# VHH binders against MCM-like protein MJ0961, part 25

Target 1, 362 residues: MCM-like protein MJ0961, of Methanocaldococcus jannaschii (q58371r317to678)
Amino acid sequence: RNEELIETLNELGRKKNIIDILSNYLISQIKGYELVKKAIFLQQIKGAFKFLPDGTPLRRDSHILLITDPGIGKSTMLRRIARLFPQNAYASVTTATGGGLTAIVTREATEIGDGWVVKPGVFVRANEGTACIDELTVDKNVMKYILEAMESQTIHVNKGGINVKLPARCAVLAACNPKRGRFDRNLTVIEQIDIPAPLLSRFDLIFPLMDKPNRKSDEEIAEHILNTHIETATKDYKILGAIDIDGITVDEKLLKYYIIYARSCAYIEENQDLYLGEFDETKLIMPYLTDKAKKMIKKYYLEMRKLGEGDNPIPITARQLEAIIRIAEMHAKARLSDKVEDVDAEVAISIIDDCLKQVAYD
Key: E = the ipSAE of ESMFold2; O = the ipSAE of OpenDDE; V2 = 0.75 times the mean of E and O plus 0.25 times the DockQ between their complexes.

## First folded at step 13 (VHH)

Design K4 (from K1 with T104K Y108T; framework vhh_lunsekimig_d3; at its last look DockQ between E and O 0.08; V2 from the best seeds 0.00; counts 0 for: pae E 24.1 > 2, placed apart)
Fold by OpenDDE, look of step 13:
Structure K4 (fold): chain B 362 residues (1-362), chain A 121 residues (1-121)
Amino acid sequence: as target 1 above (362 residues)
Amino acid sequence: EVQLVESGGGVVQPGGSLRLSCAASGFTFSSYTLYWYRQAAGIERELIASIDTGGSTNYVDSVKGRFTISRDNSENTMYLQMNSLRAEDTGLYYCATDYYDFLKGSETDYWGQGTLVTVSS
């Protein structure tokens, strides 16, 4: 059964535009926003496990910020991702306390008496998954906790005599509205982001999603919404209807398997069994960065650095370079490749470049 | 700290063979392209061979067909098999890597101390 599944997954991975197809399928509730969907899909694949010489792991997770006008369906996207895997979690800043985001220490009756218990917040729950944070800018007081989690990939709890560090190695998918609720065309995107620079800099990708009236797009969106309502009313809860890709029926289950399989870079050396959410990191074959890809990425980085020598609202630093590498790795994994090639680098560069242009120039 | 240590150099007759080793530490060996350089007396150091992360190799024309570069990621060691050695091959041989320090945001070239290869009758 597993062999057949692997074969199917491998076959699927060989299909042209498989990443585009699957990313769209992943978030089929929303029409459009292909690049965002692609980024989110890649985020779910995660990057390569790498360690510094001192044993410190490099961050393999890509953090994504969605800055959206109202009505675009950001919450729907976040919720969809939050439900995708057990390791994914959802929280809204509106309802979340600092503790809810990180960890809460409560006193509970234990067999030995009343003791303090640490309840994991969204970042801890999302360990090895994705923390979906909605309404990020609603409460600035909680941003410090988010920053800490994103920086350290751990949550430190020091309350009630409990001093513990909890792992919080998660990707962050965050969403917020512009500062004024809607984008103002007369302002730069940066001016409309009510997020402190330190936190903002932690995101690999920032997507400003503006509601631009477009007849064609609006019509498609309307039709999609109407169809969804019709389907919901007719109790034909077609769960994410299976899609057919060249004779392969892809349902939600297969999609999940594909993502997990891709996370393993299409090969687990000692055990070929696919288990959702369970990977032995030591057994994973990570894609290697080819010289061609390296050169391409390096060239782009240097060019960007040169361009940023001016008052660029988003400084280009080594963090962006790392982000490009991560995304390239994710892309390679997503196509079930054991190497990062120029095509992967190109896509990664394209995504980042698009984000930078939108944020810096629009 | 990135360290590269060359070994295997010595005196050999023309037509002879040597195998050089480069022991690497202080970085993720498998993630970096590695290089062999050599420097003859009175001339500039020259790149002679490279092996990338995928195992692809490149050689300068002067050593092509005679030298073979290889790597063992499990041992963090790079090798240079030198066959059919010539007097012109005499020099200090260095291994190198272009390590990128993400914390510093800079690429740095690291070199070993070199190993001396002398080809003489």
Scores: ipSAE 0.000, ipTM 0.210, lowest interface PAE 14.1, mean pLDDT 83
Fold by ESMFold2, look of step 13:
Structure K4 (fold): chain B 362 residues (1-362), chain A 121 residues (1-121)
Amino acid sequence: as target 1 above (362 residues)
Amino acid sequence: EVQLVESGGGVVQPGGSLRLSCAASGFTFSSYTLYWYRQAAGIERELIASIDTGGSTNYVDSVKGRFTISRDNSENTMYLQMNSLRAEDTGLYYCATDYYDFLKGSETDYWGQGTLVTVSS
């Protein structure tokens, strides 16, 4: 264990705006959209380890759908997230098959002759990580495989004498364009989504990213387009540069360490003995919801349900309540806290509220 | 508590039409998305149409232009108008909703008994 590294990570966690800084650092190619960047960063932190009484792990991932105008930089960002960790993976639906997303069983030569082999698809490769799915709406037949993977979190292969179940417990970060290729400002966001309701309902967060006019933004967009065009032509994609946070130099390597440190809750002293001995996830100490945070989340949920009683189109379900709790946990972990406080609840509510007010949920 | 009752199925010639109804009770109908599914023998249920709370509709490509989903929130009833019926439209038709009971925890699937549509060969 590097004591100097741990001290540096703990110092970073004490910075009041560390999550805003790191989320912008991770997703630098998109201007603005601070809540979206924060949600994607928190997705990488993951929720609390929770278990049913019989020891079955509960879902700790939140699924994010981005619906973007062309030229926003979604594909570059998805590929950056996919290469952040070995357990993250990328696929474009344009070139994918159902097998490429799940698993393929083919005959191949082995040292002892011909045999059947299993080639894991994106969802299996992304087990315990994030599956980055680009151009989600291009092939409706492929969407059925994505829905099945998200619902079951396991891929069953029964072919060629092979009968196995492959785990596919991953977060999904998906992107697509609007139905007509570009957002129409005169239509609602939900009218412009070409995704079947069962699949759409699996995403906890749906964010529209629109290409909006702005004098400063136009200049930045022009510079970004030029740099991207040069980078793709040279095939020389830039690694994240270093930044300075109050005297601490943060590069991509330190960012990865920070995310792992937060994800594992290793910053909580009681957990350190578990990682040194025989590891048991069911005994990890998680940040706990304070009474103030619980009241804030409950109040928001009840107020939004009350608004839905009349002729109010803002739907909130228990799925969104569960998502708020997961995001608040992610935020507490991301600032290296042993408590989920009102500040964490406030951010989680802001993210969900932004999604609900920009789009209608099924 | 939650009940979904399909009706309006029957036997029809190819090219004919039918109108299916789904009567719903036990939840605030106007607050949730409604769906039509169909199931041929030995095949998994297939989503074919949906209508959200604002009246926006979606259809699978095989029925687009032939089927029309609608809802009447005052009667707690959803409809499926099926025109230009084909032999492959034969099956058991179910209505569904995304209603979620917070006290039960995870989402609970609510299905009716279905209504049989047979398109004669």
Scores: ipSAE 0.000, ipTM 0.096, lowest interface PAE 24.1, mean pLDDT 79
ESMFold2 (binder alone), look of step 13: mean pLDDT 79; pTM 0.787

Design K5 (from K1, 21 letters changed; framework vhh_enristomig; at its last look DockQ between E and O 0.01; V2 from the best seeds 0.00; counts 0 for: pae O 16.6 > 2, placed apart)
Fold by OpenDDE, look of step 13:
Structure K5 (fold): chain B 362 residues (1-362), chain A 121 residues (1-121)
Amino acid sequence: as target 1 above (362 residues)
Amino acid sequence: EVQLLESGGGEVQPGGSLRLSCAASGFTFSSYTISWYRQAPGKQREWVSTIDTGGSTNYAESVKGRFTISRDNAKNTLYLQMSSLRAEDTAVYYCATDYYDFLTGSEYDYWGQGTLVTVKP
């Protein structure tokens, strides 16, 4: 069963535009937003396991922020991702406490008496997965916890005599509204983000999603929604229909397997087995950056740095460089490649460039 | 111990309806995606339908429009409402969990013993 599955997955990986197809399929509930979907899909693939010479792991997770007008379906996207894997988690800041996001220490009756118990919050639960944080800007008091989690990829609990460090290696997919609830066309995007700069800088990708009335787009969206409703009305609740890719039927299950396979494809190749769980990160053969890809990324970074000389709303720093590398790695993995090639670099650059342009200039 | 117990199978005439149930125990049912599979005599096991934790559903093309998957988290029960049954639907039907744990390395692919559905004139 596993062999056949692997063969199928490998075959899928060889298909043209497989990333576009699967990313759209991943969030098929919403029409459009292809770039966002692609980014989210790549986020689910995760970057390469890399270690510094001292053994410190480099962050392989890409963080995404969606700044959206009401009605665009940000919550739907977040919820979809949150339900994709058990390691993914959803939380809304409106209902979440700082502890709910990180960890709660509570006193509970145990077999040996009353003791303090640590309950994992969304970031801990989302370890090795994705934390989907909705309504990020509703409560600024919890942002510090989010920042800590994103920065350290751990949650420190020091309460009630409990001193523990919990792993929270997760990607963050966060969503919020603009400051005024809707985007103001007279203001820059950055002016309408109510997120402190330290936290904002932790996001690799920031997508402003403005509700712009467009007849064609609106028609397509309407049609999509109506079709979805029609399908649901027939008691066949097809939220995610299977798609056919050159004779291969891809359903949700296969999509999930593909993502998992892409995450660990190098390891799977070595052992001729689908590793669906824990693996030794140090033994993974992750895609390496080719010289061509390096050159391309370097060039772009230098150009961006040069352009950013001045008071840019989003400073270009080494963090952006790392973000590009991560996304390129994700893309390579997503196409089941053992190399990060120029095509991967190009896509990564394109995504980041688009984001920067939208945030800085629109 | 995780247990899945299918029930509701039986003999039905073509065009008839049948409702299958899968009683789950030994795990937090509501936290897991769960699916129906079937295996016809002499054929490989095939996927039928899936329902995720959010209630999203998916169906094989062969059963689309005829079968409805649902779940009752309060009862830890998965359902498959089958209508317009055909001879080709004759199979042993299984419920199974469809997820793996990235942290523990555990695959939560548990299967029930199955329930036989026979569509016969």
Scores: ipSAE 0.000, ipTM 0.203, lowest interface PAE 16.6, mean pLDDT 83
Fold by ESMFold2, look of step 13:
Structure K5 (fold): chain B 362 residues (1-362), chain A 121 residues (1-121)
Amino acid sequence: as target 1 above (362 residues)
Amino acid sequence: EVQLLESGGGEVQPGGSLRLSCAASGFTFSSYTISWYRQAPGKQREWVSTIDTGGSTNYAESVKGRFTISRDNAKNTLYLQMSSLRAEDTAVYYCATDYYDFLTGSEYDYWGQGTLVTVKP
């Protein structure tokens, strides 16, 4: 065992602001937008492993759509998330094909003649990870393949005598520009989304990221430019590197260990024996929903159901309730808790509420 | 109205070179895996080479090192650069799509009419 690493990870999990710190560390390419960064970080933690009585796994991934002005840094951020783990993957719809996203079927010379070979696409390579999809709206034919992959989470290939089912159970982190290329501040966010309703409904979280010309943002931009010139002259560049958290040096390696530790729920003592033997994810112990958290989530859902009785472009449904629960589970895991408490529910509600307010009636 | 039109065939001496072209229309060329096949008189059609949508290439053993497949998606054109030609390479050469539709699970294969390559002994 690596007891020193485990104690360091557990100490990190006890820091009350650890999720804010790690999410900002992971996503340094975008200034501000702390709630969005938190949501993306929690997406990497993943929800609880849950199964129906017949053994069918419940969805543990939340899908995130970013609608951004150009130059916010979305493509760089998506590429960083894609490189975070081997099972994460990146594609730009501009250069992608339906085959490149799902599966490429091609001929190859074999020892006994020519044959058909299946090469996994982005959604298959991202199985159990995150598929980072950039420029989502640039090709409507490709969007059909994305929708089907997200709905089925399986790529079925039946070609040339090959009949295989390729799992594609992944989280989706997608990005696009507004329909006119840039946000118009005189229009609502929902009016500027160029995505068909079936595909849009597959995203649990929809975040607008605007290039806002206000004085605070201008001061931050000016400070960044000045620091870049100072760093160039002194050769003290601020590259994504280590940070200090109360005497603990956190670099990319430790961040990855933390995410894996949280994701696997290995911090729960009862799960450690399962990892030593024949691993069966159906037996993993997950953080459980406390009565306080349940009441808080139920109260919010009922209040939003009442408000949403009018015409609302994104109605609050059982799907949103399930998303709140998943995000609360992610947050509990991210702080290495065996309980989903009211503080976890509060964060999950804040994230969902922000999305609804920004999109539905901004 | 999918069309595949081969050209560039002709007569060549052993050891010579030819460049075949296949002009494609009526579909989104960049979305298809495209292949060359050939058929010698009295023989069945055989696979020669394939280039997928990502630009990866594969070759039959009989042509490896002598033939080079390429595509120009901006011009909707497939190419086959043939070098070190042999009498055994005499055949009608066809371009064909290898189309797989994930949404329907269906295969759609479109074929050109062919271009004759003759390598004189």
Scores: ipSAE 0.036, ipTM 0.559, lowest interface PAE 6.8, mean pLDDT 82
ESMFold2 (binder alone), look of step 13: mean pLDDT 80; pTM 0.797

Design K6 (from K1 with S31R S56E N58K; framework vhh_lunsekimig_d3; at its last look DockQ between E and O 0.22; V2 from the best seeds 0.00; counts 0 for: pae E 21.0 > 2, SAP .694 > .668, placed apart)
Fold by ESMFold2, look of step 13:
Formats: structure tokens, sequence, C-alpha cells
Structure K6 (fold): chain B 362 residues (1-362), chain A 121 residues (1-121)
């Protein structure tokens, strides 16, 4: 039985367009924006396990901020991503407290007297998963908690005699509206972002999603209206329906298996025996960065740094170079490859380039 | 701790051969490009060969066709086969690898202590 599942997953991975298909399947609430959908799908795959010589792990997660017009479907999509895996979590910053994001320390009655209890917040609950943060605000105190969680990947609690450190190693998928509630196409994207620079700098990808002026087809409008009424009446969020890919029925369960198979690099033969014994993640074989891919990424970075000289703003930093590498690794894993090739680099560059052009110059 | 240890140096006649080894420890050997450098007395250290993670090799013109770099990822060892040695090949030979810390933007170069090759008639 496990052999049949593995064969099916490997067959899916051999399709050249599998990442496009699965990203659109996962994120059906938003029309268009293929690179954004691909980025969110790849975020679930995660980058390669990498370590400094002293054994310190390198960050493998990418952080994504969506700035959207109302009605794009962001909240439904965020909740769907949060439900995708048990280690994913959702919070709306508008309704959450600082403790709800990080940790709550509360006093509870006991048999002997009052005691202090620690309750984990969304970043701690999303440890080793994705924290889906809706309605990201500019409140400085809320922003402070988010920034600390993203910077340290731990939550420190020092209250009421409790001094504990909770892990919070998660990817962040955040969403908000433009500062005036809706994008004005006569203004640049930068002018419409009301998020402080320290927090913005922690996001690898910042995507504006605008409600396009093109009219939807009557069927698309009808389907949206019907789904909204069904969801309201049932108080349940819609589960992904099944699709057919060359005779393979892909439903949400198979999609989840595919993501885990790619994320773990279990498709690499040398890793399969490693999972049978005493596990040491430092021994996992990851897709290796080919010289061609490395040169392509380095060339793009240097060209964009040079382009930013003179009167132009500098469009990318070393942090963006790191993001390109992680995204290329995610893409190689998502197609079940043991190599990060120039095709992976090209996709990663396309995603970053689209993000920079939208934010910096439009 | 990261360590690179060269061996196999010695004294040879012109036209002779030597095989150098570089034993590595303290890092994931298979994930990094490896290099051989040499340094003659009073001259700057010179890159002479590299081998990437996929086995693609590169050589400077002065050694191309005479030297062959290889790696054995199962033994964490890199080799340099040096044939048709010339007096100009005399020098201290280093193995090296690089690590790029994308979080800080720093590149770390790890070097061995070197192994001496003397080509003397």
Amino acid sequence: as target 1 above (362 residues)
Amino acid sequence: EVQLVESGGGVVQPGGSLRLSCAASGFTFSRYTLYWYRQAAGIERELIASIDTGGETKYVDSVKGRFTISRDNSENTMYLQMNSLRAEDTGLYYCATDYYDFLTGSEYDYWGQGTLVTVSS
C-alpha cells in the first residue's frame, strides 16, 4: 500500500507543470496571480535543511506579506492554509491580544492557592509550521510582538515567577489591506503600505493583490455567490474538491501527502534509510545547488544591485539573495528533484523580481 | 570543528606524478564546492582547480591536461592527481572550501595547513 502511494507521488512529481497545477488547486480563492500562488505553495514545501559548520541551523522558511483589496478572498485562503496541517495556525491581529500572538500568562486557582499558567499563542502553536496572520495592523505594540517572534524564533516569558522559553520557528503568511482600505492605482504601492520598516524588512516577499477591473464571467460570479451562502449556512469552510491529473485523482489528502513527501526529501533514496534509524537531520541529503543555478542567481543579484546605483533606489539586498536561494530550493523539492537547477533559479528570480517591481516602482 | 587536512606531498623528479589528498571533517562535505590552491615562494596563492557538488571540474590553463581533481563524498576526501610535473609546480598546496552565510552576507573560507610539493632534478 505504501509502495502504491509512493509510486503515485513520484508520477505526479514527473509532470513538468505539477507545481502550477497544485498551487492553483491549493489557492483557488484568488484568480490570476500565478507567481503569488506558487510562492505560497512553495512556502509550505520549505527550504533545504542547512547548517553552519558549528551545527547551527539556517532558516529554511520564507515569510510572505499580502496587501490586498477587499473581496479578493484573502481571509478564506489564510484559514484554508492554516487548516492544511496540524502545526499551521491562524490568528486575526484585530481580535488578538499580544499574548494571543505570543503567550498568555494567567493566574488560576489551585488547591494550595493561586498559580501561574502559560498558554501558547499563535506563533508558538505554529512551531515548525505556518502562522497565518490576518488583518495585520500598524499598532506598535502588536507589531512589536510579531517582530520579536519573527526575529528570535522563540518566545520568552518572564512573569509571575515564570521564566520560560517557547519555540516559535515558523513561516509567516500575513495579510492586510492598503492604508486607505483599497488600492488607488494612481499611487505607488509603497505610498499605500502603512507597515513600519522593521516589520516589512522581515518579509521575504511582499505582494500587492488588486481587484482587477476586468469583469468576471457570469458563471464565476454565480459560483462565488453560491459558495459564500453555503459556507455561511454551514459555518464550515469549504474543503478542496478533487481534481484529475492524467488519471490520478488528487484530493486534499493526496495534496498533503505530496507536500510532506517533498518537504522531507523522502523521495531521495539515500534519505529513506535515514528515517528508519536514529534520525540526525544534519545527515539528510538535500537538493544541491548546481553551479549554473548559483551563477544565475548571483548574476541577477549583482545586476539588480548595480541597477540601483546612482539616483535609483537599491532594489534588492543580501536578504533578497537569501530569499531567492530558499525559493529555488523549495521549487526543486516541490518537483521532487535532487538538484537545484537553472529552472528552479529562474522561477525564484521571477517571483522576487515581480515582488520588487510591484512594490518599488509601481 | 571544521578541518581540512592535506597529505601526499613530497619530492619528485620533473615528469613525475603525485597524488594529493584532502580529508575533511566538521561539515557536510557533499554540499560544497572544493578547491585546490598552490603557493610558490614569494608569490600570491593561486587557485588551480575546483570541483563542484555535481562533479563539474575547472582548471587554470597552466595545469589543464596534467592535473585531475576528484572527490569521494562517501569518504569526505578530495584528491588532486598531478602528472607531468614541472619545476614551476613546486609549492605549498592547499585544499579549501567555501561557505556562504546568507543571513549575515559573509563568506567563510576554510583552508588546510598545506602539503609541500617539490619538483627537483
Scores: ipSAE 0.000, ipTM 0.156, lowest interface PAE 21.0, mean pLDDT 77
Fold by OpenDDE, look of step 13:
Structure K6 (fold): chain B 362 residues (1-362), chain A 121 residues (1-121)
Amino acid sequence: as target 1 above (362 residues)
Amino acid sequence: EVQLVESGGGVVQPGGSLRLSCAASGFTFSRYTLYWYRQAAGIERELIASIDTGGETKYVDSVKGRFTISRDNSENTMYLQMNSLRAEDTGLYYCATDYYDFLTGSEYDYWGQGTLVTVSS
């Protein structure tokens, strides 16, 4: 059974446009936004495990920020991702406290008496998964906690006599509204982001999603929503129907398997068991960056740096370079490749470039 | 400090065999891809074999079928079994590892001192 599954997954990985197909299927509730969906899908694949000589792991998670007009369905996307894996978690800043996002220390009755207990917040719960943070800009007081989590990939708790460091190696998928609730076309996107620069800089991808009335698009969206509602009502409230890809029926379960398999494709070669869980990172063979891909990424980075020497609203730094590398790795993994090739670099560059253009120039 | 120390070189007749060792220290051995290079007199150093963290091996064509690269993570040691040695295999053999510093954009290569392999009749 496991062998058959692996064969099926491998076959899927060889299909043309498999990433586009699966990314769209992942968030089929919303029509359009293919690039965002692709990015989110890749985010779920995660980047390569890399370590510094001292054994310190490099961040392999890509962080995504959605800045959206109302009605775009950002919450739907976040909730969908939050439910995808047990390691994924959802929180709204409106309802969450700083502690709820990180960790809460409470006093509870224990067998030996009253003691302090650390309850993991969203970032801790989302370790090795994705933290979906909704309404990010609603409370600025909690942003410092988010920044800390994103920067250190750990949560430090020092309360009630408890001093602990908890792992929070998670990808962040965050969403917020523009500063005025809706995008103003007379302002740049950056001017409408109510996020401190330090936190903003931690996101690999920033997607401004503007509600632009368009009759054709609106009609398609309406039709899609209506059809989705009909399907949901008829299919025992299943969120996702199955799709057929060249004779392979892909349901939610298979999608999840594919993502997990993509995360650990080399690991499964040694251990033919496919698990929707934790893998021994030491057993993983991650895709290596080819010379061609390196050159391409380097070239782009240098060009971007040169362009940013001026008063660029988004400074191009080594962080962007890392982001490109991560996305390229994710893309390679998503196609079940052991190599990051020029095609992966191209896609990564394209995504980053699109984001930068949208944020900086629109 | 990252250290790589090669051993096992010597003089061998054509058709003979040698086993090289590379003892590594100062870094998390199991987390890095390792390489064997060689340098013949008057020739640039060339990559001849690699082994990644998962144990996947790669060889240049000139050594395929004759050389075998392996690693023991428990001992922080990499090996190169060389069989059917030829005169053209003569040279200094180096083990190496590298990593990319994403913060600085710098790539670092670490090399051993090398061990001399002489194939002569």
Scores: ipSAE 0.000, ipTM 0.221, lowest interface PAE 12.7, mean pLDDT 83
ESMFold2 (binder alone), look of step 13: mean pLDDT 79; pTM 0.772

